# Ledger of designs, part 25: VH-VL binders against Protein FAM180B (FAM180B)

Target 1, 160 residues: Protein FAM180B (FAM180B), of Homo sapiens (Human) (q6p0a1)
Amino acid sequence: TQPHAGQPMDSTSVGGGLQEPEAPEVMFELLWAGLELDVMGQLHIQDEELASTHPGRRLRLLLQHHVPSDLEGTEQWLQQLQDLRKGPPLSTWDFEHLLLTGLSCVYRLHAASEAEERGRWAQVFALLAQETLWDLCKGFCPQDRPPSLGSWASILDPFP
Key: E = the ipSAE of ESMFold2; O = the ipSAE of OpenDDE; V2 = 0.75 times the mean of E and O plus 0.25 times the DockQ between their complexes.

## First folded at step 14 (VH-VL)

Design n6 (from b93, 13 letters changed; framework fv_libivirumab; at its last look DockQ between E and O 0.05; V2 from the best seeds 0.00; counts 0 for: pae E 13.9 > 2, off the site)
Fold by OpenDDE, look of step 14:
Structure n6 (fold): chain C 160 residues (1-160), chain A 121 residues (1-121), chain B 112 residues (1-112)
Amino acid sequence: as target 1 above (160 residues)
Amino acid sequence: QVQLVESGGGVVRPGRSLRLSCAASGFTFSKYAIYWVRQAPGKGLEWVAVIWYDGSNKYYRDSVKGRFTISRDDSKNTLYLQMNSLRTEDTAVYYCARHGYESDRYAFDIWGLGTTVTVSS
Amino acid sequence: DIVMTQSPLSLSVTPGEPASISCRSSQSLLHRNGKNYLDWYLQKPGHSPQLLIYEGSNRASGVPDRFSGSGSGTEYTLKISRVEAEDVGVYYCMQYSHNPYTFGQGTKLEIK
């Protein structure tokens, strides 16, 4: 497995329309309408009409093909993000992917029946949040390290 | 003067090893990621390996994975490329180039002169 | 890896005439900060590559004003307003939006 730091998943395989992020307002409306985690562990747009719109279909494809559906995949994505820490700020696509992955973690955290699994999702979420803050600080924060969410991570860590 | 100077190139047979060096001067070496970039005769530029400024991350192109090792000695301001199990397709001029922020630039602003590696039977 | 595609691969230009080289990326190189992480390099015959343009449109130090970079997202262009004999060489675009950095195939510029 090539540690391709920050290779967005082959966005080339997802038709040209997925490469351009929707307007933030549109994405917010889609997400505000609600997502649901199905019994297969797939995240979906709850409103089928909304999901059938062009932005909805794009989000659906992102959630199905780009956002990791398992913990291991999410951890791999996190590792890639960490490898990109010292690079330029994330592309708009990668940043969107980061946010959606974080959101996915929240849904999966709540769906997890086992304490260990919940703990792992919580940890990954906290780390993704840290990466988000770091990315937002790039070019603005004279810090050699991402902002520590350590205090938050400790609250979410079921295994002190 | 800010410069990178490659050395260690030569003519070797397939399966042999070479170690390239890139000596940096005139700048804070530890602030920059350093790339090895090679150019086969009459061909374009291709990245070979990179090492992060702090040495925390190393990446290799697939064709050299398991054979090449990039390393740095910041105390000596020197980058290395250990090349094992050399192949004919590894024949190229090997450049080292720094990548980092300098004067609001984020680019390969400094390149070495290159060192030639020839792998031939 | 991000694939960089240059066109044309070769260009023959009369001195004093303009030249244009295109570079396309398989993914957008535009970041949230509004910067495009694409560089242009020139490799003159028998020399190492040298930086011409960084971040899509910024001329490197010492680069003549006849060189200009433009573009955003996945499409970029290097322009030379008036080609001179010293401009002969191979031009490369390079993305550094994602690791690993990747080069275009190169465009060989020759004088007619």
Scores: ipSAE 0.035, ipTM 0.647, lowest interface PAE 4.6, mean pLDDT 86
Fold by ESMFold2, look of step 14:
Structure n6 (fold): chain C 160 residues (1-160), chain A 121 residues (1-121), chain B 112 residues (1-112)
Amino acid sequence: as target 1 above (160 residues)
Amino acid sequence: QVQLVESGGGVVRPGRSLRLSCAASGFTFSKYAIYWVRQAPGKGLEWVAVIWYDGSNKYYRDSVKGRFTISRDDSKNTLYLQMNSLRTEDTAVYYCARHGYESDRYAFDIWGLGTTVTVSS
Amino acid sequence: DIVMTQSPLSLSVTPGEPASISCRSSQSLLHRNGKNYLDWYLQKPGHSPQLLIYEGSNRASGVPDRFSGSGSGTEYTLKISRVEAEDVGVYYCMQYSHNPYTFGQGTKLEIK
């Protein structure tokens, strides 16, 4: 048993076994198979066989319940991540959440038909990428000098 | 063997300068943030300065800011602390300490043996 | 800066008996990810500090089972279930939740 808030946790998890990370190569296979944005604005796994696997079910839960489906929700999550900058590195769970939210921005940018909407999604994606780089430097980056993002952010601009 | 070895300590008068070195071996030096931590005689540990893995960010405790300069030379796997305008309160054993990294969840996993700086008139 | 306060500052313990050291922080060290960003170090006489406990409760590699850490938020405890002669030295808690990292003032453990 592991001490937590002054007493040991139960020998089983708090109902969160499906929130544990999977091996990176499995996540690559799931993402390579592709995601699809449905008419309700929800991302889901295109390959039904992969979607039914244990890693696929975990990804579905993350996409369904934790990745924001609209710009306002994504901006709220971004603000929460910015508040976490001064803390220690993100947990594996929160880091996966950050990466998947960034990925969702790419799909929504691709699906957007208006230049203004594409610009908004691209800006939010660039800011999420900055948060990813901040986390990778383990919280020792100065708050007023973010890691370099230069040409990578420009790649996502539909009008280079 | 992962190792940090400090050198350059000595006895100097107030107002003089001294340069400490911390030689690293057995690990990829450029991957880690390294701290200087000091311990005055009969006192506890206190943080002095840190330099990040890319050398671009340096932080100092207030009492040494403007007098001390931390630097690193990744080609020589060596951390430096240039100490100018030394004061008697700077008398301490100076340690270099490696910040935990790569699956580590702690602050300092490797400490040097320390080098003694004595500032007295 | 986060102030770390240890209690007691000195302990004398009969070999084989338990010992307990408390550490209080001026701000919570518990992150929303569920981790407590607090280390315990032992500095044996004439030696550099060595890590004993990380994240408030996890033993570092090679640390005997008689050492345990507990607590959360602002209050943490290091316990030694039965003290041995080799445990003599000064114990420090240190927070790494916020920069700058700060140490407690130390607790000296001696054998009666």
Scores: ipSAE 0.000, ipTM 0.478, lowest interface PAE 13.9, mean pLDDT 78
ESMFold2 (binder alone), look of step 14: mean pLDDT 89; pTM 0.900

Design n7 (from k1 with light chain K33N; framework fv_masavibart; at its last look DockQ between E and O 0.47; V2 from the best seeds 0.00; counts 0 for: pae E 6.3 > 2)
Fold by OpenDDE, look of step 14:
Structure n7 (fold): chain C 160 residues (1-160), chain A 121 residues (1-121), chain B 110 residues (1-110)
Amino acid sequence: as target 1 above (160 residues)
Amino acid sequence: QVQLVESGGGVVQPGRSLRLSCAASGFTFSKYAMYWVRQAPGKGLEWVAVIWYDGSNKYYADSVKGRFTISRDNSKNTLYLQMNSLRTEDTAVYYCARHGYESDRYAFDIWGQGTLVTVSS
Amino acid sequence: QSALTQPASVSGSPGQSITISCTGTSSDVGKRNYVSWYQQHPGKAPKLMIYDVSNRPSGVSNRFSGSKSGNTASLTISGLQSEDEADYYCQSYAGHNTYVFGGGTKLTVL
C-alpha cells in the first residue's frame, strides 16, 4: 500500500495571498516576535495578535503548508534546491521558502531532546545554509560551487 | 471509535519499576502527540510527560524526571511509560491522553479510563 | 511548576450561571491562549470542555463558555444542571514544553 503522498494542495486556491512576499522588514518583525514549535511538529507565531494580521496570516500559511514539518520533507526540499543549482537564482518566493525552512530547522534543532534528532536537523540546516549562500552568490561565487560549511557542521555535532 | 486503553497498573513496592501501556485505536496514532497525566487519590490532575507524534522529542514534569521514560511504538499504536524508582507519591491513576484537534492546540481531547498504580510498602 | 489557582469549590442552583476562575502567571495563562478546561465526574476520566480559552469541542453543550482576562481564565456554565456537578480543571501550556493544571474546582448543584 503506497503511502499516500499528501496531494499537493492546489496552490491555486491559497495562491493569491501567498504569492507576493511581504516586505522584509515586516517578516523580520514577525519572526523577531518569536516562533514556537509545537508537539505536532508545527511552527507557530507566538504573538497571536501578530499572527492575526495579514502578514502574520500569510506567514502562518507558509509555515503550515509550505515549510516542511518533518525531516523527510525538508530533505526533499533540499534536493529540489540542489537540482536548481545550475539554474538562475531562485525566485523571491522560493528564496523566502528556503529561508523559512532554514529557520524551521533551527527551531527543531533547538527543541530536539534527543541527540540523534539534533544531529539530523543540524546537518540539514547546514546544507540549507549552503544552498542559501550559493543562491546569493550565484554567478559570482568563488570556484563556482557552494561554499563549504563543513566547519559549522562539526560545531553542531550533537555528540560532543 | 477513537479510544485509548491504559494497562499495566498494579501494586508495587517503593524502589520497584512498572511499565504502563496505552493502546490507541480509531485514529492515526502516528499523527498525534501523546501525554501521560496522573491523578493521586482525591487529588488533582498532574501532567507527567509528553512525546511527540514521531517519538523524536520527550519532555517530563520535574517530579518524574530521571525516573520515568515515555516512549511509543507507532507500528503498534501503543504509548508506554516506564516508571523506575517508584515512590509512594507516585501512587495515582495514570491516564494516557491525545493532543488536541489541531497542532496549535494545547489540549488533551481524548483520554483513556486510566490505570491505577499503587506504590506501597 | 506551581499549579494554576482555582477556587476549591463553587455551588449554584439549577438554572443559574456560575463561573470558575483559573489564575496563572504571565508565563502561562497570560502569555498565550492555550487554556483548556476539563470536566471530571467521580471515577471517570477527564473530558475536554473548552480549548484555546473559548472554543468548544464537538458535542459539548453551548452552556459551557470560556474567557480570559490578563492572567485569569474563566469557565462559565449557564443554565446549571444536575449533571454539571463534577470537578473542573483548567490547564495551560507553561512554556518549555511543559503543561500545568489548576488545582481543580468542585462544582455542587444545590
Scores: ipSAE 0.288, ipTM 0.746, lowest interface PAE 1.4, mean pLDDT 86
Fold by ESMFold2, look of step 14:
Structure n7 (fold): chain C 160 residues (1-160), chain A 121 residues (1-121), chain B 110 residues (1-110)
Amino acid sequence: as target 1 above (160 residues)
Amino acid sequence: QVQLVESGGGVVQPGRSLRLSCAASGFTFSKYAMYWVRQAPGKGLEWVAVIWYDGSNKYYADSVKGRFTISRDNSKNTLYLQMNSLRTEDTAVYYCARHGYESDRYAFDIWGQGTLVTVSS
Amino acid sequence: QSALTQPASVSGSPGQSITISCTGTSSDVGKRNYVSWYQQHPGKAPKLMIYDVSNRPSGVSNRFSGSKSGNTASLTISGLQSEDEADYYCQSYAGHNTYVFGGGTKLTVL
């Protein structure tokens, strides 16, 4: 039995401690240290000393098991988020997942060597950003004007 | 029956090109990063290039940057190395190798038997 | 990046224990646990013997073991046998998707 390279997001939960988001300043420190895609399509923290800390190990587990690592998995998760638009704001756990998935798309967009693949990642990122704005807007924005990145999303198009 | 079989080696003159192939069998090729490693006669091993599992990213040793291109065709289970502007110092046995699939390993777990490239006039 | 340093040769008598060293820098061997070791008999492809510093692949004899201290990794072969006579290479991931081998060590069984 071989593990899949690049894991699609599913509804599976891992570990009870993963439901407790890090303080924003801790998450900022981890992300500022930088992430890197490995040759198997997995994001990891570049600094192995930082990766070995408890917050670093938590982030590694989130990236390995809860953040999709390919387009199909990301698109499936995006559909699930879109189905939740009419519900309450996302939990802090689900919102952290949304942000990490968006960040993952940026790294994969930057790493992609072919223009078609960059275009697909850019489109998925734009839709995730729209879901982020929608969730942030729940209860604060005019209900008759939901947030949209329609015209701004075209700027991310990798085609000339 | 995990196997890697290289082909396309031979004798060529300096400045010419050669394309190596590596046929993979017995495993899901599209799930693995792949490598080229070379060994000059009587010398040690030298990493040449890596390609990610989906072909999206490619990295090269400094000694071959700009001259060699790694590629893959996952529908044919085949890895390639296009070698342009060959030099006598490129003379070596060229191995293809598979990335160790277990997380964080960065080891070369399966190797082909190699194909000899000789660059001489 | 920089090559890893190995002794050019080592030797031992049958039944003895020998150790081959592999010295890198604090930025590759020192900080990372991605050292692997390969055995190569003449005319053959390399064979993975140790990965992630100390793990043995299935089918590799438990006479082979690996360790690391500071910037130096070590391969130890206990109960030396004539079939162990080969070239041995260490390899490390050097970051930024680059990979580096040691110069190789010829093991002679006396």
Scores: ipSAE 0.040, ipTM 0.621, lowest interface PAE 6.3, mean pLDDT 81
ESMFold2 (binder alone), look of step 14: mean pLDDT 91; pTM 0.936

Design n8 (from n6 with light chain H31Y R32S K35R E55L Y96G S97L H98R; framework fv_libivirumab; at its last look DockQ between E and O 0.08; V2 from the best seeds 0.00; counts 0 for: pae E 14.5 > 2, off the site)
Fold by OpenDDE, look of step 14:
Structure n8 (fold): chain C 160 residues (1-160), chain A 121 residues (1-121), chain B 112 residues (1-112)
Amino acid sequence: as target 1 above (160 residues)
Amino acid sequence: QVQLVESGGGVVRPGRSLRLSCAASGFTFSKYAIYWVRQAPGKGLEWVAVIWYDGSNKYYRDSVKGRFTISRDDSKNTLYLQMNSLRTEDTAVYYCARHGYESDRYAFDIWGLGTTVTVSS
Amino acid sequence: DIVMTQSPLSLSVTPGEPASISCRSSQSLLYSNGRNYLDWYLQKPGHSPQLLIYLGSNRASGVPDRFSGSGSGTEYTLKISRVEAEDVGVYYCMQGLRNPYTFGQGTKLEIK
């Protein structure tokens, strides 16, 4: 089952056996090495050797089983994040999940052949970015509201 | 004043039930995830259950799963722990604690005074 | 669950002398944002736990500057530069990286 934002996560149950987040440098190396969308729309690590490493395997599991692979799933995830907006900051895992979902949106945006689909991916990405920024400043934001990135989403709205 | 106040503890026989309450005051209760943490006599702190800020998510330690239920009533600023099928090993002081995030205090910044639960034959 | 291991489990200190408590986590508590999700709590005799240090090195409100937290990854240390009688109690480390948040065994600090 896809993790729900704000759910208590134990490494054994909710994380599907996923260990703690990797060191930032390791995650950066993994992501920098490149991701690709396959013909089924699944996001993979390009380098199979890297993907076979412990950190690579973890990321693979996240991308395959926790990061939404479709637009509807991503929108649902976004809605869950928005519902948690007034709550405490996301767990480190949920935050990582949020970032990876955002990254996934970028790849899917670029892969989308239809203008409407691209617009929807762009909108979702912008909103996820807004949620990211809000979460980063929870408890010390100048305003009791997320930073406004809505203008970016509106520009990319395929349904004006 | 920001505070949590536990109540409902007592002495019970094994197999009986108790309901603990934690009354919150001085802060926006609905913004915080709340934990029950217990401490057996002469032992360390042990998390028991957690409920998310909106009550949407709950988590229990394995030893209390199926027996304990955490809940909250935000209209009353109250946290609950329904404890069924109590065992001798459930004997402890039970604390409620909020996991704060205000002012960059990402921690259990407020604890109750605790309520004592004794399960004995 | 993330397992937290403290050492020593007991410590006897002469007033005015320094004290040091170690905490190890089964998983790294350092996140990509550079923060360590490790807290320290003190439970004084007959009292509820109280927050001392959060996010590895930040003192909670009202905590004296003689208390300091350090460490990163899987290894953390609480230091008391000059132990006072009021510092007697049980110290707990706690990971706040993943729910459920888990505590160390506790370290009992006593005065010689």
Scores: ipSAE 0.009, ipTM 0.580, lowest interface PAE 9.9, mean pLDDT 84
Fold by ESMFold2, look of step 14:
Structure n8 (fold): chain C 160 residues (1-160), chain A 121 residues (1-121), chain B 112 residues (1-112)
Amino acid sequence: as target 1 above (160 residues)
Amino acid sequence: QVQLVESGGGVVRPGRSLRLSCAASGFTFSKYAIYWVRQAPGKGLEWVAVIWYDGSNKYYRDSVKGRFTISRDDSKNTLYLQMNSLRTEDTAVYYCARHGYESDRYAFDIWGLGTTVTVSS
Amino acid sequence: DIVMTQSPLSLSVTPGEPASISCRSSQSLLYSNGRNYLDWYLQKPGHSPQLLIYLGSNRASGVPDRFSGSGSGTEYTLKISRVEAEDVGVYYCMQGLRNPYTFGQGTKLEIK
């Protein structure tokens, strides 16, 4: 089969409902309501009323099926993201997936009982955060700088 | 003044080497990716190589891969292009160009004056 | 590599008349963030290139408003509403979406 030129997401998507990311304000509201990590290692929305909405059910499916739930899976996906640094900015869906995976790492880091496990989650989180900042910079700044670099250009270099 | 100045061009025989330099001034060099772009006589522009501002990744056009090496020395605000095993097809004016990120721009916003490399028959 | 094709390759224009240059890419330059990664550069005789238009339609600083860029996806156009003598040179489109960044062949604009 041939990959979609400039649209790699459609070749790997699961189900039609996940193709259309929620508006940023809806996603923020869901995440601000809070998540919790259960004893089986799955993240879910604390507020059951919000979890029952269509956006809430979409987030649950993302967390359950597309966000890695263990360290090995997260590390493998991180390597894939690092390979994609050479390409165009991530799609909105892939970027949402990146943010949710990073958030998952924070919850798992906090829940870890062993210092070695906490250290491994912290390392993976730092690398995912770095990938997030790099992707935010694509199209606007040099490949490895945080998004705030552009706002300081007039102070550091008055002649752009 | 924000500027890029290339040097190190000249006339050489095929198979020889040259080292081009690109001196930067008027901006924080260590925060930018800088590209080498060339233009053969009477021809269009052709991308050659780039180095990321942290030096972690280097990319080359296929026709120069293995022969050219891009590098940067941030303490001297200088970009280099080591060109080995030169061919007559490498004859061109070589420009260095800054890839800008200011205020939504994602384009080559600063270009040098160019340095001429001639690889004679 | 993304192939960029310009047309025409040369123009001869009477001063004060409009000019239009087209650029086609072998792949879409419209990314999911809504931006078109297509730039236009002018190389005046004896000079290095200078940026005219970035991200499809934005004028670079100091570029007169008689220059405009339009298009999306795989088809882009640079328009000059009234050509002046200082506009002579070679115009290049460039895709900035994927390394290696690639240029069109150039369009030479001359005054008749």
Scores: ipSAE 0.006, ipTM 0.492, lowest interface PAE 14.5, mean pLDDT 77
ESMFold2 (binder alone), look of step 14: mean pLDDT 89; pTM 0.911

## First folded at step 15 (VH-VL; framework fv_masavibart)

Design q1 (from n5 with light chain K33N; at its last look DockQ between E and O 0.57; V2 from the best seeds 0.00; counts 0 for: pae E 8.4 > 2)
Fold by ESMFold2, look of step 15:
Structure q1 (fold): chain C 160 residues (1-160), chain A 121 residues (1-121), chain B 110 residues (1-110)
Amino acid sequence: as target 1 above (160 residues)
Amino acid sequence: QVQLVESGGGVVQPGRSLRLSCAASGFTFSKYAMYWVRQAPGKGLEWVAVIWYDGSNKYYADSVKGRFTISRDNSKNTLYLQMNSLRTEDTAVYYCARHGYESDRYAFDIWGQGTLVTVSS
Amino acid sequence: QSALTQPASVSGSPGQSITISCTGTSSDVGKRNWVSWYQQHPGKAPKLMIYDVSNRPSGVSNRFSGSKSGNTASLTISGLQSEDEADYYCQSYAGHNTYVFGGGTKLTVL
């Protein structure tokens, strides 16, 4: 199926096996085991034994169906996130989508064989990181002034 | 019918170049990563190269790195292997193979019949 | 860079079962379920027989089965037939977009 403008997911039925939230320690173990970008542009859990568990299958479905597999799709999602900036904090699903998309950019940056493509992924990652900081800051930060993710010294002043 | 057909093999002297082609039909070529695998006479299978579905990434066996270039033209449903600085050790039947999209991320589910490259003085 | 180890040959009589081993490392066969097996008759292209350690593609006889234990994958052929006489190769993903085949096993049906 082609990705399209997102709809709220039914926590009981969408994507098979998406029936309950992951415990934080389980999600950490899956991400720590490492992900691998396949030749089809999809992220997968490197350890297939972990990937076959119920939590692993849930993460696999999230990665396969909700994380863009190429730069164009990632840029489109980034634009949608920027359009939502003035709204309330993202839903659990949208925030997980944001984090996993950002993570996928790191893997794609590392996998890219050409310097120009690495630069494009790095730029998109920086913008996704900016959106992540903005969403975490909703309720503390001005809605129209996103936090700056610049030099290390700039992180001490979230209101640029 | 899903089909892969290699061409461009022949006899060449060491140090020369050849360009192999693999014509794909019966499937959406641009959705699949593609491989080259070779087999020296009387020997086993050796992976040579892979190219991602969109051509964005290419990887090579150490034995050919720097001498061979894999490429694809998705508008022509064609996979290529440019083979430079050929050595006698490169003598083999060269197969193109398709990545097993639905079954296994790293299985070669469809193979061509191969094209023979002979490098001899 | 990594190679998978297979016996050079195995043999069996019609109707028997035989097993071909494929030994890798904890970084490939031991860690991943991405082991596949190929059958190759003389003068022909390889044919995928088993993928994901134990799955058969459509059209492959259920006499062929696969398994894995630790760093070793196995292909088992039951009810051996003369048509099964061929070379058999295992293959795995070795990480970093590197792919590796075993050296091949010649199966002789006596």
Scores: ipSAE 0.012, ipTM 0.622, lowest interface PAE 8.4, mean pLDDT 80
Fold by OpenDDE, look of step 15:
Structure q1 (fold): chain C 160 residues (1-160), chain A 121 residues (1-121), chain B 110 residues (1-110)
Amino acid sequence: as target 1 above (160 residues)
Amino acid sequence: QVQLVESGGGVVQPGRSLRLSCAASGFTFSKYAMYWVRQAPGKGLEWVAVIWYDGSNKYYADSVKGRFTISRDNSKNTLYLQMNSLRTEDTAVYYCARHGYESDRYAFDIWGQGTLVTVSS
Amino acid sequence: QSALTQPASVSGSPGQSITISCTGTSSDVGKRNWVSWYQQHPGKAPKLMIYDVSNRPSGVSNRFSGSKSGNTASLTISGLQSEDEADYYCQSYAGHNTYVFGGGTKLTVL
């Protein structure tokens, strides 16, 4: 049974290579260098040399095994985030996972050939962004109301 | 046994339309991206189109863009190529192919026998 | 997309080793190790012989090997046999969900 590329593997089973980012600046460089979405819905680091580095390999593993590759998996992750909304701030790992999932949505949104699919990814992206803001303002947001990003979903819809 | 079988080829006049089918068997069709590749008589292989495993995304070679449409029905394990506004240069054996050898590899591991499309006046 | 450059023909005697080159650009062959080789006998569908530059599918003879240097991939066939007479095509991922084939090489066994 080929593992479905979207099941959140329990953080416990992915061996020592997925530890917290040792060098956030390198992660930024990796992301800045760009990703590529393939025909199987997999994100790849464009720069092979960077991808071969330890941080690159870590990112590759995250993109392959932890970041959802489909809309359903992304929505499931979103639901989990929403369930955690009233809890403490996300761990650094979960926060990174949230950010990478958001990034994944942007690539998928851009790659989508059909308007409906683009719209769906845009909506999920907006909701993930909302969850990001919610997490960042935990303990600071008045009355447990995160800032509204409702207008952002409408901006992302008109990708020609 | 893993197999792809193309059908729908024939002789057509320029400007006409033709629909090709590729029946898949022996594997979980819905898990694989699929391709069309063509070969003009006595010429080399030319990539034509790709469709994602779930049909969500489609890409085409410039030579066929706007004229050809790739689609799939995963419930029927069938890949399609709708060819409109056919030209003489579209004359070729058309192959369907599966993405492989592994899911993260970028090769065509399984091919059909091909179906001949002849566009002639 | 411009086809990858292959020699039009190569020949060798039985038992010899021959090499077929496939030259692309930094945006295809040079970018990733996503180069494949196909064998095609007359009137038959292509058969995958090498994937990811140097990997052999199950059932492919160990006489076939692949390599890459810069923007050039190579297929080497050792211990040439009469059955190896065929057309050979290289293929690369060209980015943005596109693929490109080489022009093909006719191998003749003398």
Scores: ipSAE 0.217, ipTM 0.729, lowest interface PAE 1.8, mean pLDDT 86
ESMFold2 (binder alone), look of step 15: mean pLDDT 91; pTM 0.941

